# VHH binders against Bifunctional chorismate mutase/prephenate dehydratase (pheA): the designs that were tried, part 27

Target 1, 371 residues: Bifunctional chorismate mutase/prephenate dehydratase (pheA), of Buchnera aphidicola subsp. Baizongia pistaciae (q89ae5)
Amino acid sequence: MTLKNALLAFRNAINILDKNLINLLAKRKQLSLNIAHTKVKNNYPVRDIEREQMLLKNLTILGEKHFLNKKYIESLFSIILEDSVLTQKKWIKKYNLNKYKLEKISFLGSFGSYSHLAAQKYAKKHSKILTDKIYKNFSDVITSVEQQQSTYAILPIENQSSGLIIEVYKLLQKTPLFIIGNIYIHANHCLLAKKYTPILKIQKIYSHIQPFKQCSKFISLFPNWKLSNTTSTSEAIQHVAKENDNTIAALGNESYGELNKLEVIAKNISNKRNNITQFIILAQKKTYITNKKTHLKTIILISKKNENCEKIIRNILHKNKITLLKLKYYVTSKVLLEKIFFIEIENIYCIKHILKQFTIEIKCIKILGCF
Below, E stands for the ipSAE of ESMFold2; O stands for the ipSAE of OpenDDE; V2 stands for 0.75 times the mean of E and O plus 0.25 times the DockQ between their complexes.

## First folded at step 12 (VHH; framework vhh_7d4b_2)

Design Z3 (from Y3 with S50L D59N; at its last look DockQ between E and O 0.02; V2 from the best seeds 0.00; counts 0 for: pae O 14.2 > 2, placed apart)
Fold by ESMFold2, look of step 12:
Structure Z3 (fold): chain B 371 residues (1-371), chain A 121 residues (1-121)
Amino acid sequence: as target 1 above (371 residues)
Amino acid sequence: QVQLVESGGGVVQPGRSLRLSCAASGFTFSDYSMGWYRQAPGKQRELVALIRSSGDYTNYADSVEGRFTISRDNSKNTMYLQMNSLKPEDTAVYYCARGYSWGDEYWFDVWGQGTQVTVSS
């Protein structure tokens, strides 16, 4: 019965050792995941054949020192190393797919709209690959970033011909998101058609109501043209691109026309030139802090009920030798004489002291961003 | 809930006038640009007129300019379309819409159910 007890004791000892072996393999697998993270950050290849060969060589030498067969150790660690490579490859694939899937830019518009062009310009400027998310209103655009469904939002704040986009400023007052940059887009109207379309053969023009007005002098040269309104210039371009008809054209943006394989029949046909729209990029504060940049300006929103606020702002900036880059405002109530100011100032080392002075003299300020 | 309700449609003789109304509820009316769309049988929906939130800017399709007038009363949350010198070509379902307008762009996210305007002799 004493032999039975010894056998059970050895079996229990083996079970304990096997548990420890599993734990060590699990720890080794976790380290492989950490290695995969490092490799993706530094663009290193997953497989390092020289490393693997040296590891196997060293392990077989160590194993034979402990009286373990060389072929046994080679087989065992070949299995372990191959699992490590597969684990790293799988993790890197998931990481890359999730990273690009998670980095999205939200905007109001459609494919090919000026907001879409602004998003593309931002992505190119910052060497980013972003997935576009299109929403029907500004509130949903901002909410998508607040809820972390998108990383960035891009919104227009000012157009040279129509002024401040007050609806966006009202949302900026309420959102905790931070302005991290801006993009400028020129509205440039072109006549676009399928390749080899003579202008004299064109009978019908598709576009948005505004470009028809803005190009009215050019359009008047062709009184036989029928004008058909669309929801957007990008919709007009898509319609002309899809039809097999060389008598139709669209009035819209050159870049989107070229993307849809249309030819520019006439360029710069607006009655007036230089219609620029300024877009801002919003992100969560954590995203703003982790983007390392030299900040050139600070953007401040100020709300005040009296008419001397602009003078107070200018005096504080002048006394502290701070350059005022931009000052805009809109009236929220003519009865209460309330205005909301949007100012851009040069970013300086002592900005904290200046913000304290603003708070004391004005009290209703909000930092919208620095970039 | 956000809602736009058109009224004032009907059947009229050519050359007569009609006034459409759009009552808005469930949102801050003064924060938005508003527009009128129409859709004639067999045609695509087209923008007829738009007006910014303060009423300081209006714009019209060429086919209605000089005949139609868009207006709004922010105290009553209502937009209007005065349609004068009506033509058979104006026959359509007219929709009011809420959205945004700047530069040469407009974007509307909410539409009403529409009101029928028929101009026939």
Scores: ipSAE 0.469, ipTM 0.804, lowest interface PAE 2.2, mean pLDDT 82
Fold by OpenDDE, look of step 12:
Formats: structure tokens, C-alpha cells, sequence
Structure Z3 (fold): chain B 371 residues (1-371), chain A 121 residues (1-121)
């Protein structure tokens, strides 16, 4: 075989491989569209950073096994992933254009977070969509609504185990947005495994360290289980979903499990049964306070540098026969004896008069919402 | 056929004791964790106590901890619930269950028919 013929043969072989690569990429793109469809139906964001990072990591490892440069593989698949994201976004945009203008909801964190669950719950109930943008702090979530990038913001304000989320209350003092609703989410960790996996066959469970601690009593019922730490519950779930092993399970959120085609084999496995987080929904919609009993409750934020502020609040409510639904406070300054109060009261026909009294007596009052 | 049968229920005065039994059949009893649930009128069924297959681990609802004791005899395929210092609020139908249930939601795979416990003066 002449050198020329050999070269030709090799070149032809490469051409065949290149065609195959194109075909594979086309197939992958189609799958991305299917994923987009699934995400929209289930109110999941387009980008999952944790998943993307995990995927890239795995691909780089695989590349190394084939003696491919790590940076090369990372770069290549980063491009592929970005194309996938773009494809999904385009499709979703088209989908949304053809359907009723769906309003966007912003929330903190990635998929699988409690904020995500709250947002998802609200979105499903009200035919809204979740934003595909990942927010890293509460301020950015609020700002997204203020800047009209999203219509709604979902923020946690209280957890039964950890108490008030002071950071959110600080933001509520400043934002022009109104509270238009509440959502309560139970921190329900689940044991997730492949379909038809008996719990007795489980040998190893994957989770972030926090759920392991939070489900320690349940886990203690199975002393033979090996525990493996992951960086997130999402990673744990994805790992179990990817592996061809029916003896492993993950701790995590039911919804994310479902997305990854895992089944719930155990529910409510947390040590604390009543770990409830209260979320609020913020919007630009003006809250109309009327003397008509049109709303169930009024939420008020009061800031006062007075030790007697609580007494004053309670006295005003008592005198006016107003039902106090909730009163919480946190100390802003021990030295200045400054307290911020979060108050929920029943909306009554004379609510405007009562609010006026608060304004006169306390001076620093903000109506957060009526709903 | 897998079956669970409760016994030992009845009417007692506050402060008295009862012992419930659950007889298991149709499966390898020693391979499964067991639990007691109860359901009061107008309330949801709640977990009262659970015990691991080996009997080396037990857990109780906060409302019954210190008063109730769950135990099992694997040689007799029987689980027990010793209920001491009974209160009116303990009035309920008590169910034995097979499975891995945790919390106030029931996801055990097998349930008995239940036995009535009434605590009244």
C-alpha cells in the first residue's frame, strides 16, 4: 500500500467519524428539546449549574481515560452545553409566545432548594413560570421584580427550627414591593431510588451532609447502610439516577427525584416533623387597604426604638378588638433597644383607622401587604 | 397471606395501663421493622412507635415517650405496645404496621384492622 493510499484511507476514516459526530450532536440537540419540554411542564429552570458542573467533571474524567486532554474536553463540552441551553431557551420562548404570556417567578438558589419548591408550588397553582436565572442572594431576587424582570419574588421569612430570616426582613423595610401571598413548605426529605427498589435491598445512600443529620433517626433504623456524602442533594439524586445499581438511594426532594425518574420509597423521614418554612410572595401590585373586609389579613412591619413598643402595639389592638394573628420581632440594636416587629392582624372594617393610630403612636410603620 | 392482627384494646380509666399485641403471619417477621399507629376521631393517623427488625432500636412520638414501650418477640412473630399512664388524649384506634414508615405520614405496606383503646373516667 502506497503512502498516498494509506493517507487517503485514514482521511476517509476521519471523515466518517466526523459525520458520526455531527449525527450524535444532532441527536443530543433533539434530546435537549425534549428536556426543555419536560422542564416547562414541571416548572424547572433551563439552567442547572450543579448538574452542568457534575456533567463536565464526569466527562473530563472519561476523557482522561481515553487519553484526551482535560481542558480540551471541558472546552468542547462547555460549548455543547451552552448550545443546549440556548436551544432550550429558544424553544421555551417560542412556546411562551404561543401560549398566554406567563408571568415569571424569581426565587433563591438552585433546583431542589426549598425556595424552588415554594416557587414551583406557587407557579403550579397560579399558572405561572419560574425564571431560568439562578439568584445567589435575596437582594437580587427582589431586584429582579423591582426591575420588572420577573413579576413575582418568593422569599422565606421564617423557619420553625431556625427562626426569623432577618436578612429578608431588612430587605422588606426598603423595598417598594408588596406581599401578596404566603406559602408554607414542609422540609420533607425523601428517600429516593430507582423504580421497584425495595428498601431492604438498599446498601448505600447518598446525600448532602445536612439531610443526613436531619434524618439521623430514620437512618439509624438501617445500621447496615453506608453513607456517602455529596455536594448537594441534587448531585446525590443524579448519581443514583445515572448508576445501574438497584441497591443505592438518595436523600432529597421528591420533585427533583421525579424529574430524574426516581421513586419515593420513604417520605417524611426528617427528625423534626414540623420543620415548616413560611414563604412570602412579593409583587409590584399595589395593596389597597379598604375599610371593607376584603382581605383576610394585613401584614405590618414596625420599627421602633422604644422598649414599650410591643405593649403599645398590643394595647392598640386590644382597644380596637383586633385579632392578632402573629407577632414576631428581632432586635436590631441591643444598645439602642431597637426592635423590628412583624405583625399579622385580621383585616377589619376599621383597619384604616387602626393603621392611623399605629402611625401616630409608633411613627415608623410600613404596610407590607393585605391579602 | 401477609396478615397483622391486633389485640389487647379496651376501655380503661386515666392513669391505668394496657398492653397491645400484634400477631404477624405470612412473612418473615424478623426481617421487618414494625410500628404502631393510632387514629383518633377526626384526626389523622399518626405514628406512635416503631421498632427495628432486631429490636435494638426504638423510636416514639413525643406525646407518648416515657409512657409507652414498644417491643417484639421474633420467636413468636409478635409485637407489643405497653401503654402506661394512659390519658384521655390517647383514645384512638391503634394499628400495627409492617414497613419502614417514618413521621406522621403512613407508608407502611401492611396494616392490621386496628384495636380500639378508650381512656375515660
Amino acid sequence: as target 1 above (371 residues)
Amino acid sequence: QVQLVESGGGVVQPGRSLRLSCAASGFTFSDYSMGWYRQAPGKQRELVALIRSSGDYTNYADSVEGRFTISRDNSKNTMYLQMNSLKPEDTAVYYCARGYSWGDEYWFDVWGQGTQVTVSS
Scores: ipSAE 0.000, ipTM 0.197, lowest interface PAE 14.2, mean pLDDT 82
ESMFold2 (binder alone), look of step 12: mean pLDDT 88; pTM 0.888

Design Z4 (from Y3 with S30D S54E; at its last look DockQ between E and O 0.48; V2 from the best seeds 0.58)
Fold by ESMFold2, look of step 12:
Structure Z4 (fold): chain B 371 residues (1-371), chain A 121 residues (1-121)
Amino acid sequence: as target 1 above (371 residues)
Amino acid sequence: QVQLVESGGGVVQPGRSLRLSCAASGFTFDDYSMGWYRQAPGKQRELVASIRSEGDYTDYADSVEGRFTISRDNSKNTMYLQMNSLKPEDTAVYYCARGYSWGDEYWFDVWGQGTQVTVSS
């Protein structure tokens, strides 16, 4: 009777202690998650063998002070430490995947277009993994970064054959975004097919409508080819790579074709050769400051209605011994001789004093970027 | 509301001329490149000509170069296509388009309903 009650009381006390042990293990697990966050931000390895060994030594000493066997404590905390390492590894993997999903680059074009290639080239140059967002006009591309829906925008500013892309420069005058870099892209389309595909047996070509137009002279040599439009050149390449058909080919990027194990049947088949397009990358000013590495030049936009503006610009730069790297302009009014100038200069410490001189002599001035 | 409205189409004899107009509304006209496309029955829609926002660069399809002239009047929000020495092969529905062009890239997001041009005896 009384002996049964004493045993029940001890068992209930043990149950209470077991609940407390579980609560402490849960709390320890939460602290491990906080440690994982710190390790990611400081690029520390998840596993620190030296610290784990020191911790086990200290815990066995503490355990012996409380009459607990050394091997028992070592086994127990080895299990706890391995769970902690596994928990941290899982968290870091999930955190990195979510981080990459949050960084996006916006452009006008399609997958496999020159704008897409420029985005890929920028990502590779700066060791970034970016998610592509495609828009139908430049204003939406810029707005996506202004509203923080994307981190970067990439836009063309100059083409070798057609000059300045005025529509983009008009948007640059109005946006608070900052130019953080540039990329050059050469025209280069290829005919891509599975290994051992003879060109004379090809009957159907897949691509976006842009490469079809850009390679029209080459395509005209094969009037019996059927042309099938796809949403993007990358979709066309993937379609041809997936099908076991030696009568189909794709028009698109050579490197993307190689990644999909396609053979280049014909190279450099674009109507225009060596046509270079310069792209710029836009970001929030805050993003630029935190991602700054080095910059060799400053791009300044100067809006002036006087015909002597070019002389004023050159005089100010000469007086201050600043190298003019590039000077371009477009005419807004031929009657009023109104021009908008875009200049690139070498980046120097005294740029603020020179901007003051520009502001005094010229009505409107804006720094577009340093990179 | 963004809108493009073509006009000036019709039926003409070979060798004659037509002038197409495209009236734009609902957006800032001089922020965009403009283009003329055409589509004959059973054929794919093709670029005829394009013109950049300031009129500083134009491009033409090989089949119309020297015969057609694209122009724009930004004060009237209107684009034009002067079509001279018309041939039966020019018979198509002609479409006005808004967007961007540079080099040999053409990215248009807004289209008109089209106007019929028929060149026949």
Scores: ipSAE 0.640, ipTM 0.876, lowest interface PAE 1.4, mean pLDDT 83
Fold by OpenDDE, look of step 19:
Structure Z4 (fold): chain B 371 residues (1-371), chain A 121 residues (1-121)
Amino acid sequence: as target 1 above (371 residues)
Amino acid sequence: QVQLVESGGGVVQPGRSLRLSCAASGFTFDDYSMGWYRQAPGKQRELVASIRSEGDYTDYADSVEGRFTISRDNSKNTMYLQMNSLKPEDTAVYYCARGYSWGDEYWFDVWGQGTQVTVSS
């Protein structure tokens, strides 16, 4: 191999390494942005000097192990850290400027609840940064959007175990809001610990009172466990995250555990397994989805005393070549045998004309939305 | 003002029955699911039963399934808990609550003062 060829080979190798370095730096920058996002949500300062110093120290030690000059490593990573800080500051500034324009999403429950998870999932899916607004009843959730306090509302409408959530459907009949989306959440609690620990090594578990009950069968398998009540699932998870004790664990959802850097030591520990809840997203603006057959239209129908109402609905849709995707109902009056139907159909331009075919016994009361 | 008031508690012998009532006021009763909780001495509060707003769906704790029946009369703004075949382990303060329930998820935001149920020989 000529000297020239050898040099070329080495130069090429260096170029490859340089490219890798750039890629690594890019990844690091992305993580910095994620950190910024987390810090803003939790009101943490951008700069943590102690952490930075510790990081530099550790990196220097690592560099020495690889026979790299201490000052060189310090200098290099100081630049990298400064860039990270600047990146975070820039992002936070932008965030704050938009804070006043930040869209809010309203839901029932608490942080770490399944409604909260649904909100997060929706935000992620649509690449949105949303501020969470928690309410204690469904009416307030909806009202918050009607009054333009929030942009979106998330409400559960159906659970695989319990069926339709009638309380929400009652509100949907009255609200001028539109359904603009759908989210499915698996409602399963997990046992979460700071580090992966064998279940038999756990001594104490933290939870809100509700998850304790919801996981009672699982918990009963471990009679020696001490149970400690917290005010929320979030508090339980946070408590475990703050403690340096591998013998304690929290009950909660996996996603919130992950956010708090906890490890899942047991999954699907709820008494009811594989429970899925369907959430809907409400907003003031109707998504005018054009003539694309790919969108679902949700409609509420009311029927009077007629045992054949479902059949009538299905026949009308069939005659008009409309695909029925979902039909659910609940009884509103046992005496009058009145039913409220929730139907999902394919999006058709002439749907209003078709709905007029529902006469005396069946009344279309509202088109909830298209999504 | 939103209020829930329990009544019907007392002392009974094992195997006997009690009927608890919860009178609701200050809110639209049929907009909410309702539930019964109980708390025994030294134990955590636990859900006993829940009922949807229209009374068409009920859920029970395993320990009371088949013995207890939750019901409601929306015209009277009242919820009931029929407790049959009572056992000493049913001894607790029973609380009425309003809220929502679906699947294994429960959200209750208002509670009554509670009524004592004692089952003893």
Scores: ipSAE 0.684, ipTM 0.898, lowest interface PAE 0.8, mean pLDDT 86
ESMFold2 (binder alone), look of step 12: mean pLDDT 84; pTM 0.850
OpenDDE, look of step 12: ipSAE 0.448; ipTM 0.784
ESMFold2, look of step 19: ipSAE 0.531; ipTM 0.841
ESMFold2 (binder alone), look of step 19: mean pLDDT 84; pTM 0.847

Design Z5 (from Y3 with D56E; at its last look DockQ between E and O 0.40; V2 from the best seeds 0.00; counts 0 for: pae E 2.2 > 2)
Fold by ESMFold2, look of step 12:
Structure Z5 (fold): chain B 371 residues (1-371), chain A 121 residues (1-121)
Amino acid sequence: as target 1 above (371 residues)
Amino acid sequence: QVQLVESGGGVVQPGRSLRLSCAASGFTFSDYSMGWYRQAPGKQRELVASIRSSGEYTDYADSVEGRFTISRDNSKNTMYLQMNSLKPEDTAVYYCARGYSWGDEYWFDVWGQGTQVTVSS
């Protein structure tokens, strides 16, 4: 009976120690989560093998001083360290998923389109991780931000070869959203084919009308090539990727070619440097960082039936020493002589006074953004 | 109900002309770019011509440039394709399309049922 009581006392003492061990392991696990948070901010890898080996060495030395077997301590802390790595990886994965849910960018297009490339360029420029939302028309793109389903919208407003994108300007007149930035995408046409396709074996090129026109000098170097029009460069790339044929190629963008596992056979093959598409970024609020800068870009839309409106605009800008970055217009009605002006300006002075002068002299003005 | 209805197709001799029409309904016509596509038997559908929402920019396939003229009348919600100097290789089903276009980007989401154009002697 007295041996039974001693054994029970020892078992109770062990249970108390085991509870303490669990508490210490939980505390160590919480510190591992704090470390994961730091590693994400500084872009450090989760696993540091040199630190792990040093820690195990030190713990085995300490364990031996307390008469604990070296291999036992190594095994025990190896398990603890592997759990720490797993915990950190799981947390980082969850953190990244939740970060994407916080901000979304909407556009018309497809994966690999120039609008998608513009969205990626914007995200990189501003150190953002954005979830892409793709729509079939510009109105839905804008509505998604108006209804706070997305944070940003990206839309093309001008292409150097085809001019103003009137459809978007019409929407800009109606929307309360602000332009908070610009992205320029150079249409960089590439010759794309299956891996290990020699250029001299190519007999047929797929693309739509514009790349054929824009790459005509390069195409003329290969008079044997047959040109086949497609409904889009994306369709051309998908067709070439699907066929097991090393005599066909596509003209299109490099990013979409890479997504379809095609190789760039020739790059930068356009006739001229000047096929740039300007994209704007829309959001519900001004960018406070932009408004504090010394060289602010302000985008203004002016609706006026006035034959000397351009002269008035230029005189106001010149008089106030404001840099005119861009002045474009389109005709809304030839019968009514109605024009819509789109103006980009940059200055180091207080813009509010100058905007007030615009309002007095021109009277039909809408501020689209200041950034 | 969004609809595009083509008309004006037929059988003609080489060298003659046809005028295709595309009547649009169920949407704001002037908010969209429009295009004409064609598909010959055994061939892929190809762009023939495109026109921006206010008619400010047009583009043509090389094979039809100088012979075909695309136009639109936003007051009648109608797009046209005037096809002159027709050749046997112009034989195809011609489709009207609605969407957006700029530069080398064509994003068409609504299509008509097509109208047959046959050029033969």
Scores: ipSAE 0.486, ipTM 0.825, lowest interface PAE 2.2, mean pLDDT 81
Fold by OpenDDE, look of step 12:
Structure Z5 (fold): chain B 371 residues (1-371), chain A 121 residues (1-121)
Amino acid sequence: as target 1 above (371 residues)
Amino acid sequence: QVQLVESGGGVVQPGRSLRLSCAASGFTFSDYSMGWYRQAPGKQRELVASIRSSGEYTDYADSVEGRFTISRDNSKNTMYLQMNSLKPEDTAVYYCARGYSWGDEYWFDVWGQGTQVTVSS
């Protein structure tokens, strides 16, 4: 075989492979469109950064197994992923042009996170569509709204099991944003598996460490189950979804299970039935405190170095016949006995006057919102 | 630049103790929950312990509960892990992490480079 012929043969082979690559990319694009459709129907964001990162990581590992350069694989699939995102965005835009106002909502976490669920719930309630605004820290979530990159921010402020999320309260002290709403999410863990998986056939379950702990009573009913730790419930669910194994299951939320085509094998398997997380919605929109009963409640943040601050607050409310809906506090300094109070009160016709009284008696007060 | 630097790792015999430290810089330390993760060879990274920003709430993996103690000094921007009654199965690279935790949710966004802990006879 002449060198020329050999080269021609190899070139032809490459051309065939290239054609196959194009076909595969086309198929992938079609799947992206299907995903877009699903996301729109369920108010999911287009982009999941955590998922993308995990995908890239897995692909690079796979590439390495085939002796492909890591950077090369990363670059290639980054381009592919971006194209997918663009494709989805374009499709969603066309689909929703007349039906939904596309608004950006920022939140912490990934697909299937409680923050995501809260965002979905809010979006559904207000006929909005979530865009791809997923962040890895609370500060960036808030900053995104402050910088007008997003319209809303969703942040957890309290969990019934773990208490106040102090990290968020600290941010609330500094941000110019207002609370315009709240959402309560029940942390309901489910056992998720492939379709038609009998619970008695399950041999191994995947989860983050916390859901294992939180579902310990349920798990104890099945002493033969092997427990496998994952970095997140999302990862656990994804793992089960990828495997063609009807003997494995994951702990997680039902919504994410559904997205991954898993079925709920068992519901409400948490030790505590009422594990509720309260989320707040932040926005730039100034909520006007009116003396009209237009708003249901006013939220106030008070920072005081006085040990008797709670008593003062309660006395003011009592004297003015204001209903206290919620009073929570955390200690910022044990040495200084400094406390930050989070107060929810019913809005009344003289609310402005009452707030002035608070300001007089308590120098460090911030109105977080009225809604 | 946000940075976490672990120290205190080493080789110890079973039953002995080690104290890990994590020095944080480039961010307001007291605004974040912190955690320790570990990764043993051939295993996935797993949460060992977490501590809330104020230090009032701590959580531990079942495998280390009662033996390990997580703490923090916000004035020093440092988190600690006191590891007592060490076992061979505790052998891993231990990572410091910054993030948030509430209920059953854990989100960590910054990691240290890790420190090796080896428990062997």
Scores: ipSAE 0.689, ipTM 0.888, lowest interface PAE 0.8, mean pLDDT 86
ESMFold2 (binder alone), look of step 12: mean pLDDT 86; pTM 0.863

